# Designs tried in a protein design chat: VH-VL binders against f4iux6r469to655. Part 36

Target 1, 187 residues: f4iux6r469to655
Amino acid sequence: RLLQRLPGCVSRDLIDQLTVEYCYLNSKTNRKKLVKALFNVPRTSLELLAYYSRMVATLASCMKDIPSMLVQMLEDEFNSLVHKKDQMNIETKIRNIRFIGELCKFKIVPAGLVFSCLKACLDEFTHHNIDVACNLLETCGRFLYRSPETTLRMTNMLDILMRLKNVKNLDPRQSTLVENAYYLCKP
Key: E = the ipSAE of ESMFold2; O = the ipSAE of ESMFold2 at other seeds; V2 = 0.75 times the mean of E and O plus 0.25 times the DockQ between their complexes.

## First folded at step 18 (VH-VL; framework fv_mosunetuzumab)

Design k3 (at its last look DockQ between E and O 0.75; V2 from the best seeds 0.00; counts 0 for: pae E 3.7 > 2)
Fold by ESMFold2 at other seeds, look of step 18:
Structure k3 (fold): chain C 187 residues (1-187), chain A 120 residues (1-120), chain B 112 residues (1-112)
Amino acid sequence: as target 1 above (187 residues)
Amino acid sequence: EVQLVQSGAEVKKPGASVKVSCKASGYTFTDYYIHWVRQAPGQGLEWIGWIDPYSGGTKYNEKFKGRATLTADTSTSTAYLELSSLRSEDTAVYYCARDFFEGSEWFDYWGQGTLVTVSS
Amino acid sequence: DIVMTQSPDSLAVSLGERATINCKSSQSVLYSSNNKNYLAWYQQKPGQPPKLLIYWASTRESGVPDRFSGSGSGTDFTLTISSLQAEDVAVYYCQQYWDYPTFGQGTKVEIK
């Protein structure tokens, strides 16, 4: 089926071609199947997230339920996992937040959701939430910093991030990760 | 189509062990935890624990610690609950359930249940 | 452990009338950082496994009829069936997922 080709779409041309072919399958059932396949992107294949986000953005104008279903699932996943410290698989949280960040750059995820996710990580700045916050910033932080509508709020969040780094005495890996994320957004 | 199919009913003596299987299909087995929940006759639902098939990690309700063992076989997409030192109070229907998101701890798909009866 | 307490234990409602089930948690299941209530509702018919109805206290699962709605926040929650139908005869459970899962004792709904 066409959905089996998703993991092979490692270029703009490949995902665009698959997107065109998928337009011929415009039924509610097929749209739900696509959303589920996009959501279940392998957690070892983060390079696919930008291409999947591109497909969603292309389909958004003619298939309104695809972006709304996908964003709702990603938000629900974030919220279900954000305070769970028994979960062993940081990769699931990283996949989740990077997908949210990529979709934000394509104007599919509203900036408000990104700021809510970042705030939740900063409110409990420990454990996996440090890595999740930094991965979110690596993905879309500069985009939001450079966008006039969101520059002030992103600046404030970056200031909070740096203050937390200085107060919390993070280990060297996490301290470096925070510094790199900060300067990637605000060089 | 997501399905969880459990092994058949069991009758055991006090002090014995039971092992219940839960075969998953219709999704990537390692993408979700499998939880175990039991229901004694005429009683409510009681969470036993979860297993992460990806890492093999587990978490147990303290009530069952030391008696319950959760395992998973990724080659057959099958999760197992083993409950040892059985007592009459362990008589229940045992369900496996898939969490809604990996680690979310609420459940969208349930197995059909396995009745375990512990009697002399 | 977060203890979930439902009321009433049993409820008889005339066909087409409104059924209301209450659930109280011993601790808040509202996370202040995201303003989400970590609460689900399940329906269980005789001889069947539970079926998910509601999550986040008020979000209806796919395929669940509109007559089912959830409300409440913090420690006090309500499941409402706006117009009871014959197929709604079941036991209903609330469940929190803020910490490790715990369930209410169940509320049996019957036709009066």
Scores: ipSAE 0.713, ipTM 0.883, lowest interface PAE 1.5, mean pLDDT 92
Fold by ESMFold2, look of step 18:
Structure k3 (fold): chain C 187 residues (1-187), chain A 120 residues (1-120), chain B 112 residues (1-112)
Amino acid sequence: as target 1 above (187 residues)
Amino acid sequence: EVQLVQSGAEVKKPGASVKVSCKASGYTFTDYYIHWVRQAPGQGLEWIGWIDPYSGGTKYNEKFKGRATLTADTSTSTAYLELSSLRSEDTAVYYCARDFFEGSEWFDYWGQGTLVTVSS
Amino acid sequence: DIVMTQSPDSLAVSLGERATINCKSSQSVLYSSNNKNYLAWYQQKPGQPPKLLIYWASTRESGVPDRFSGSGSGTDFTLTISSLQAEDVAVYYCQQYWDYPTFGQGTKVEIK
């Protein structure tokens, strides 16, 4: 019932209204169902990720297991996919990393997890991981760069990114993607 | 509750083909890959391939490429394995299994299995 | 292909005693970037499909009793049943997912 409305919540007001209505269903079974539905956001509906992250942030104070379950699932998904090369996996990787990035902006995913994911992509800086790293930076890189407690670490990661761009043999598309992500974080 | 319910046992002659169905329920069918794994009598497990029901994309173990065809019908939440040019060594229980995470390649839910017997 | 080899092929263990199953991969399934071992364990009871017990070499799946534990890294892995119960009579399989899935040949566990 209420979970069927999640894919339709394409605005702040819609997700906020659904969030209020969902508060009346606070049981362990319902919280598990919600986490599952949020995790399974359609790959074609990346615009929903910010709204889903907003719902999680709103519920976090009263339903503390929702953010912990969702973050653990996203981290495990990242780890399962990070070395996969099949073309079909790229959409899933982008959904995963953008969700992590959105949740970071809402203070649900700790910055440490974001930096761990970014480091993993930089450690094997090849075609899918280039796209994943750039999508992460486009989602939350500026947020972390502007936050005083993470500015230095973000700067160091951006320096590593540019060093890798200059050392690795990137094609023009990849080089442009990296440059765009860098300057989006650090205008 | 997540369930994968497979079609019944089949007896086939060498050279024929077989199509095994796997009907999913209790979750959104297009959110997870369906894998196929077989087990010959008294033997271990052998991975055949996966299908992404959302895109229709597939991946096959090279041993089965050209003989195995994986399909999915999203309107009925059903995945299919078709195996052609059957040989006696294809006699096995065929399982469908759900990916733990989309693309993860380990499996949290399995169908009950379908015995396919290839004999003359 | 990554070949998974289990030992022993079978073992008989008294009720309440410890069962130990080893799994060796032909190449490392440890990814240095995330320090994760891409290894799962399954239980298959007679006449049933496999059931997931362990993933990431040591992480227990939901609903799996804590007497089941996984350990090891790289190429050498162990599944331990600390106090064997009657319902644990089964064949146990390791599986790697570093490359496309391959399984060990299985280890049959029986009550002595």
Scores: ipSAE 0.414, ipTM 0.802, lowest interface PAE 3.7, mean pLDDT 90
ESMFold2 (binder alone), look of step 18: mean pLDDT 92; pTM 0.933

Design k4 (at its last look DockQ between E and O 0.44; V2 from the best seeds 0.00; counts 0 for: pae E 9.8 > 2)
Fold by ESMFold2 at other seeds, look of step 18:
Structure k4 (fold): chain C 187 residues (1-187), chain A 120 residues (1-120), chain B 112 residues (1-112)
Amino acid sequence: as target 1 above (187 residues)
Amino acid sequence: EVQLVQSGAEVKKPGASVKVSCKASGYTFTDYYIHWVRQAPGQGLEWIGWIDPYSGGTKYNEKFKGRATLTADTSTSTAYLELSSLRSEDTAVYYCARDWFEGSEWFDYWGQGTLVTVSS
Amino acid sequence: DIVMTQSPDSLAVSLGERATINCKSSQSVLYSSNNKNYLAWYQQKPGQPPKLLIYWASTRESGVPDRFSGSGSGTDFTLTISSLQAEDVAVYYCQQYWDTPTFGQGTKVEIK
């Protein structure tokens, strides 16, 4: 019953209220059900990802298995899909990588995972992986660029991205996506 | 409790078509792909394809492309495999299976199987 | 398509003894960028559908007993049952998911 309210939490107040109510259901079985529900966020409701990430961050201090299970599921999803080129998978890939990026901003996903995902997309610079990389950068790229611990690594990744854009024959849409992502990180 | 319940056994003649159903329960049907895998008597497993019940998108093993059609009905939470131009080599148990997560291509829950026998 | 070849086709093992099943892929299922092997193992008991045991070559599915372990990398993989139990009598399949999913021909495990 509480899990059916997740798609309707379109504000900080709504997700915070649901988070408080969920604390009264704190059992191992209920924590697993919550993680599954968060993971299955609707593909058309990407605006929910920040609010879901906020809920996870709020619960992380007391329920450490929630962030660890969710991050493992997202990483497994990324790894299963990263080399696949079926157009029908792109929406799932975008949901996946934006969720990883949002969780990184809440310090739930370590930056190392984000860089690993980005490197995989740059190493195999396919039409899908360009979109995935740009969505990751739009979500958390500036956060990592402005963080002292990760600035140099993010700068190097952005330089590689621009070099690949200039060397590969990208169509105008993807060329614009790469430029927009780059300058969003380094205005 | 996740369950995939398939339609009953079928006997068909060569050249006919068969349509096998797979009714899902215990989870949100549109959150996972449904895969179809067959197993000929005394033989191994052969992947046929998947359907995304949310979008209706499909992918087929090239060996079945043109003969296999995957569909889903979200109002009944039921996936279907239709296989046309049946041959005796199509005699097999046909399974539906749910992937671990959307698009994963490994499978955590399987239907009970549907025996399709193609004989004269 | 990636061809998966298992050996042996069948084996008989005494209760409590180790059973070892090999699986070889016709090309590597290791993705160098993430260092993951795209390989799963399934158990199929008579009259039942397959049951997932192992994914990522060595990660045990929830609820699978510790006596089941997976190992190997690249093209060569092994499923080990460290102490065979009566309920482990089944056919075991490896499956790759690097490309179009394909399965090994199966290995039948029986009690000697």
Scores: ipSAE 0.224, ipTM 0.740, lowest interface PAE 5.8, mean pLDDT 90
Fold by ESMFold2, look of step 18:
Structure k4 (fold): chain C 187 residues (1-187), chain A 120 residues (1-120), chain B 112 residues (1-112)
Amino acid sequence: as target 1 above (187 residues)
Amino acid sequence: EVQLVQSGAEVKKPGASVKVSCKASGYTFTDYYIHWVRQAPGQGLEWIGWIDPYSGGTKYNEKFKGRATLTADTSTSTAYLELSSLRSEDTAVYYCARDWFEGSEWFDYWGQGTLVTVSS
Amino acid sequence: DIVMTQSPDSLAVSLGERATINCKSSQSVLYSSNNKNYLAWYQQKPGQPPKLLIYWASTRESGVPDRFSGSGSGTDFTLTISSLQAEDVAVYYCQQYWDTPTFGQGTKVEIK
């Protein structure tokens, strides 16, 4: 059916075609099914996140419950992943945070949510939270740094990130990951 | 479309082991955890653990640690529960279930159940 | 482990009338950071596996009729069937996922 085609939408043209076809199925029940399918994007196919975010952005102008439901589900997942800590695979956490970051670039996720997620990772800057913070920054950090409304707050977060790197005893992999994320935001 | 099909009923003696299979179809097997939940007669549902078919990672309810082994075969899209050192109180219907999202710990699709009877 | 206790164990309700099932957890399943209750409800009809009805205490799963609603917070939760139908004869379970998943003992709903 149409939702089974989502994992195959590996190009802008493919996701746009599916989006057009989906518009003919517009009902509240079908919108909930679509949001669930988007949310369950394969963690092995992170390249799909931008295309799924594009679909959501396209539908947002006429189906406002799609972005609102998806954002709520991703936020709830993030908070659950923070609570469950090491009970969850790092790959699940990366999928969640990169989806949030992609949606932020499309103006679907508000910047406030991104900063809340980043703050949560910086407040307990250990283990998986280091990788999650860096992945969030790699996804949307430059976007927020270059946006006038968020430049100051992003700058402050990057300063905190770098200070944490300098005072913590990070292994070389994580130290490099933090530096790469920092300079990607502020080249 | 999404379907979890389990192996047939088993009758075992105390001390034996049982291996229940759960074949997934209608979705990408490696995208979700498979959870195992059992239901004994006269008792509630009891969570056993999960397996991540992508990584092979597992988590077990402490009650079953050491006796339960969860595995997955990605080439056949099949998850397995093996329970060893069976006792009469292990008599139950054993379900596999897919989590609602990866790691969610609530479940949207369930297998039909496999009755395991342990009798002396 | 968080113990989930349902009441009543059994409930007989006339067709079209309201059925109310209570679930109590031994500790709070509310996460104040997201203001979400980590609680689900399942329906299990005779000879079938459980079916998800409600998650986050009050959010209906897709395809679940509007007559099913969940409410409550913290430690006290309620599943309400506003107008019982014949097909609603089942055992209903609450489940928490704040910590290691645990289920209530079940509440059997019958037509009176």
Scores: ipSAE 0.006, ipTM 0.617, lowest interface PAE 9.8, mean pLDDT 88
ESMFold2 (binder alone), look of step 18: mean pLDDT 92; pTM 0.924

Design k5 (at its last look DockQ between E and O 0.88; V2 from the best seeds 0.00; counts 0 for: pae O 2.3 > 2)
Fold by ESMFold2 at other seeds, look of step 18:
Structure k5 (fold): chain C 187 residues (1-187), chain A 120 residues (1-120), chain B 112 residues (1-112)
Amino acid sequence: as target 1 above (187 residues)
Amino acid sequence: EVQLVQSGAEVKKPGASVKVSCKASGYTFTDYYIHWVRQAPGQGLEWIGWIDPYTGGTKYNEKFKGRATLTADTSTSTAYLELSSLRSEDTAVYYCARDFFEGSEWFDYWGQGTLVTVSS
Amino acid sequence: DIVMTQSPDSLAVSLGERATINCKSSQSVLYSTNNKNYLAWYQQKPGQPPKLLIYWASTRESGVPDRFSGSGSGTDFTLTISSLQAEDVAVYYCQQYWDTPTFGQGTKVEIK
């Protein structure tokens, strides 16, 4: 019943209303179903990720297994795909990394996980990993740059990013993505 | 409930082709790859390839490239394996399996298997 | 292709005793960048498809009993059944997913 409304929650008010209604249906089975529904957000509906992340953050204080299950699934998905070169479905990788980034801004994903994902992409800065790194930075890079406890590490990662852009032969689209991501973090 | 239901057993002559179907239900068909794995009688498991139902993209084990063709019909949520130029060594149970994560290449749900027997 | 070799090919174990299955890969399946071993274990009972037990070398899939555990890293991996039950009679396979998926030849576990 309530989970069918998730794709329609295109505003703060709508996701907040659904979150309130969901609290009355709190059971272990229902929490697992919610996590599954959040994880399987359509690849074409990236605008929902911030609202889904907001719901998770609201529920986190009273339903600790929701954020822990979702974050574990997203981390496992990232790790399973990061080294695959002949993976042709970049949209899944982008959905994954943007969800991780949104959850970081809501303090559900720890910054350490974000830095691990970014490091993995920079260590093998080719193909899809260029797009994935840029999308992560566009989602939460400025947040981490402005946070005192993460500013130094984010600055170092951005320096590495620009060095790699200057050393690698990136096509114009990817070069623009890198520049946009960098200057979004450090305007 | 995630289910993969395969077509029935086949008996074929050497040189013929076979087409095995795998109908998916209980999840969004285009969100996961479908893999094909075979098991000769009394033998281990051998990966054949995958198809991405969203794009139609495929990857094949080199052993089967040129003889195996993977397709998907998103309107019926059905994946197909076609294997041509059959030999007696192709006698096996053929499984379809769902990727754990799209592109991850390990498998959480398997079809019941389809026995293909190649004999003269 | 990465070759997966299991030992032993067959194992007879008394009910309630420990069963140990080894799997060796021809190349490391550890990705140093994320420190993950790209290794899974499956159980196959007669007349049934394989069932996923373990992934990332040591992570149990949902619904898999605690008596199943995986360990090892790099090229050498172990599946342990701490107290064998009658329902555990099956063939067990390791599988790597670092590159083109390949499976071990299988280990048949029987009750002695």
Scores: ipSAE 0.592, ipTM 0.851, lowest interface PAE 2.3, mean pLDDT 91
Fold by ESMFold2, look of step 18:
Structure k5 (fold): chain C 187 residues (1-187), chain A 120 residues (1-120), chain B 112 residues (1-112)
Amino acid sequence: as target 1 above (187 residues)
Amino acid sequence: EVQLVQSGAEVKKPGASVKVSCKASGYTFTDYYIHWVRQAPGQGLEWIGWIDPYTGGTKYNEKFKGRATLTADTSTSTAYLELSSLRSEDTAVYYCARDFFEGSEWFDYWGQGTLVTVSS
Amino acid sequence: DIVMTQSPDSLAVSLGERATINCKSSQSVLYSTNNKNYLAWYQQKPGQPPKLLIYWASTRESGVPDRFSGSGSGTDFTLTISSLQAEDVAVYYCQQYWDTPTFGQGTKVEIK
């Protein structure tokens, strides 16, 4: 019943209110149901990802299995799809990587996982991996660039991205997508 | 509680077609691909293909090219396998299975199976 | 297609003893980029559909007993049942999901 309200939490106040109400239903079974509901956010409702990530961050200190289960599911999803080239997968890959990026900004996903995902896309910089890398950067790239602990590593990754753009023969859409992602990180 | 419930056993003559149904419940039908896998008597498992119920997109094992057709009806949460030009070697139990992640091609939930027997 | 070959075809093991099933792929299923082996194991009892036991070669699915473990990398993989129970009598299949899904021919495990 409370989980039916998740898709309607389109503001900070709404997700915070639901989060408080959910604390009264703290059981292992209910925590697993919440993680599953968060993971299955509709592919057409990516605006919800920041609010879902906020809820996870709020619950993380008292319900440590919620962030750990969600992050494990997202990482497994990334790994299962990263080499798949069927066009139907792109929407799922974008949902996956943007959720990982949002959770990184809330310090639920460690930066190391984000860099591993980005590196995987740069190591095989073709097809969907170009779009996935750019979406990851659009979501959390500036955050990591501005954070002292990760600035150098993000700078190195952005340099690799631009080198690959210049070496690979990208079509105009992908070339523009890469440039936009780069300058969102380093205005 | 995720369930995949398949239609009953079929007996067919060579050259005929068969259509097996797989009704999903306990999850949002359009969130996961449905795969089809068959098992001939006393033999191993053979992947046939998948359908994305969200878009209607499909992928097929090349062995079944032109004979297998996968469809889905989102209003009834039901996936279908139609196999045409049946031969005796098509005698098998046909399973539907849910993709673990969309497009990942390993399977966490399976239907109970549908025996299709092709004999003269 | 990647061919999956299991050995042995049949295995008889005393109750409480170790059962070991091998699976070989004709091509590596290890992705060096993420260091993941795209390999799953299934258990199938007579008249039942397969049941997922293990994925990523060694990760146990939820609800699977600790006596089931997977190991190996690249082309050579092993499913181990550390202390065989009566309910473990089944046929076991490996499956790769790196490319078009393919399964091993199966290994039947029985109580001696």
Scores: ipSAE 0.694, ipTM 0.878, lowest interface PAE 1.7, mean pLDDT 92
ESMFold2 (binder alone), look of step 18: mean pLDDT 92; pTM 0.919

Design k6 (at its last look DockQ between E and O 0.66; V2 from the best seeds 0.00; counts 0 for: pae O 4.8 > 2)
Fold by ESMFold2 at other seeds, look of step 18:
Structure k6 (fold): chain C 187 residues (1-187), chain A 120 residues (1-120), chain B 112 residues (1-112)
Amino acid sequence: as target 1 above (187 residues)
Amino acid sequence: EVQLVQSGAEVKKPGASVKVSCKASGYTFTDYYIHWVRQAPGQGLEWIGWIDPSSGGTKYNEKFKGRATLTADTSTSTAYLELSSLRSEDTAVYYCARDFSEGSEWFDYWGQGTLVTVSS
Amino acid sequence: DIVMTQSPDSLAVSLGERATINCKSSQSVLSSSNNKNYLAWYQQKPGQPPKLLIYWASTRESGVPDRFSGSGSGTDFTLTISSLQAEDVAVYYCQQYWDTPTFGQGTKVEIK
């Protein structure tokens, strides 16, 4: 019943209301069900990711297994998909990386995980991984660029991205996507 | 909350075809592949293939390519396995399964299985 | 295709004793880029579908008891049940997901 309301939480007020109601269901079984429901967010509903991340951040102080489980599932998803040769699943990869990026802005995902994902995409600079990297940067790249403890590492990653764009023969859409992501992070 | 419910047992003659259904609920059907895995009596597990319900795209184990057809109906959230030119060695329990993530190819949800018996 | 070979085909273990199942792949399932082994273990009880126990070779699925553990890397993997219980009587399968999914032939575990 409460989990069926998650896809309808299209505002801060709605997700906050549901979050309060869910606090009364604080059992290990209910926390696992919530994490699975959050992970199963429809990939066509990317606007929900920030609200879901807000819910996780609100619950994190008293229900520490919720962020832990969700972050582990998202990392498992990234690793499962990044190297698959027979897969054409870009929409799922975008949902995955945007969720990671939103959680990073809420300080639920550590910056180290974001950099590991970005590095993996730059090391294997494939058509899909370019889109994944750019979506990650669009989601949390400026946040990490402006954070003093991560500015230098983000700058170095952005420089690598731009060099790869200039060396590889990207189609015009991806070349523009890379440039836009770069300048969104580093004006 | 996630459930995969399969159609009932089938008995077929050699040379016939069978179509097994798998109805999904509790998640966005078009966001995940549906895989099919079979198990002959007393034998191990054998992967048949997957279907992407969002696009209709498929991949088959080469052993079954040409005999297996995977389809999906997004309006009913139902995936189908059709196996043609049945032989006695096709007698097995046929499972549908959802992978952890679209294309991850490890399986955290399974249907209950459908026994297909091929005998003359 | 990557061939998965389990040993032994069956074993009998006294209650409370350790059970060890081996799985070998015909080629490496280790990714050097993320250091993950693309290897899962499943438990199957009679009349039931398989149940996921372990993924990434050593990561326990939620709700799986601590007595189940996985280890190994590259081509050689083990599943260990540290203290066998009656409910652990089942057939166990390894499965690789580096490429087209393939399963080991299974290992039947029973109480001695």
Scores: ipSAE 0.609, ipTM 0.845, lowest interface PAE 2.0, mean pLDDT 91
Fold by ESMFold2, look of step 20:
Structure k6 (fold): chain C 187 residues (1-187), chain A 120 residues (1-120), chain B 112 residues (1-112)
Amino acid sequence: as target 1 above (187 residues)
Amino acid sequence: EVQLVQSGAEVKKPGASVKVSCKASGYTFTDYYIHWVRQAPGQGLEWIGWIDPSSGGTKYNEKFKGRATLTADTSTSTAYLELSSLRSEDTAVYYCARDFSEGSEWFDYWGQGTLVTVSS
Amino acid sequence: DIVMTQSPDSLAVSLGERATINCKSSQSVLSSSNNKNYLAWYQQKPGQPPKLLIYWASTRESGVPDRFSGSGSGTDFTLTISSLQAEDVAVYYCQQYWDTPTFGQGTKVEIK
């Protein structure tokens, strides 16, 4: 019922209003339903990810199981898909990694998870993993680069990214995507 | 609430075809594969294949290639398994399942199953 | 295809006692990059679809009782029911998702 309105929350005001209304439905069952609805965000609706991440951040202080369950599901999704190369759309992987990145900017996903995802993509830098790495960096790379506690690790990851671009024979689209991601983090 | 609801039991003669439906609800149908798994009486689970409802793309277990056809109708959120040239060995319960995420290939949602009986 | 082999095919266990089911894969399902085993366990009761119990070899699905545990790595895996209950009578399947999905042949658990 309130969860059917999630796809329509295309503004800060709309997601904030739904978040307030949701606070009156605080039960274990309702929190689990919310997490599933957030996780099942349509992959055609990437603009919702920041708003969903905002809702999670707002609820995190009083409903600690919401962020923990969502982050676990996103991590399980990443690990389930990172080695898969069969005929499937990249959009689910992009939704997954952008959601992780948005939650990182809201301090819900720890930087360590982001670096683990990035390392996994760089270790098998081919196929969809190139695009996934670049989308992660475009979402939260500059945030992590500018944060003193993560600057060195992000710098090391960016150096590895550029080395891989120069060693692998990437097509022009992927090569441009890597360069754009790099310079978004380090202008 | 994610649900997969399948069509009812079928009785077919050898050489016929059967088409089993799987109606999905509670999620974005085109964001996930639908897998099909069958189970002959007293036997284990056997993966048949998947369909990507967004593109119509499919992958089949080689055992069923040429006899199984997977389709999807996005307007009704329904996936279909059609199995042709039926033999008595095709008597089984046929399940549709959704994987945890598109292509993850572990299954947290299952249909109730459809018994297909092939007999003379 | 990765062949999954379970043992035993059938076992009978007294109520409250430990049941142990083994599963072996024909090749490793362990990823060296994330150290995850791509292995799931399902419970199937008569007339019902399979129900996911465990994924990543040892992670319980939500709502699965604590008496169910998974262990093992690489090619050798175990499902343990620490204290068998009447409702645990079922057939149990392992399934790998490292590559094209394949299932073990199943292990029937009964009360002795």
Scores: ipSAE 0.730, ipTM 0.880, lowest interface PAE 1.5, mean pLDDT 92
ESMFold2, look of step 18: ipSAE 0.691; ipTM 0.873
ESMFold2 (binder alone), look of step 18: mean pLDDT 93; pTM 0.933
ESMFold2 (binder alone), look of step 20: mean pLDDT 92; pTM 0.927
ESMFold2 at other seeds, look of step 20: ipSAE 0.331; ipTM 0.767

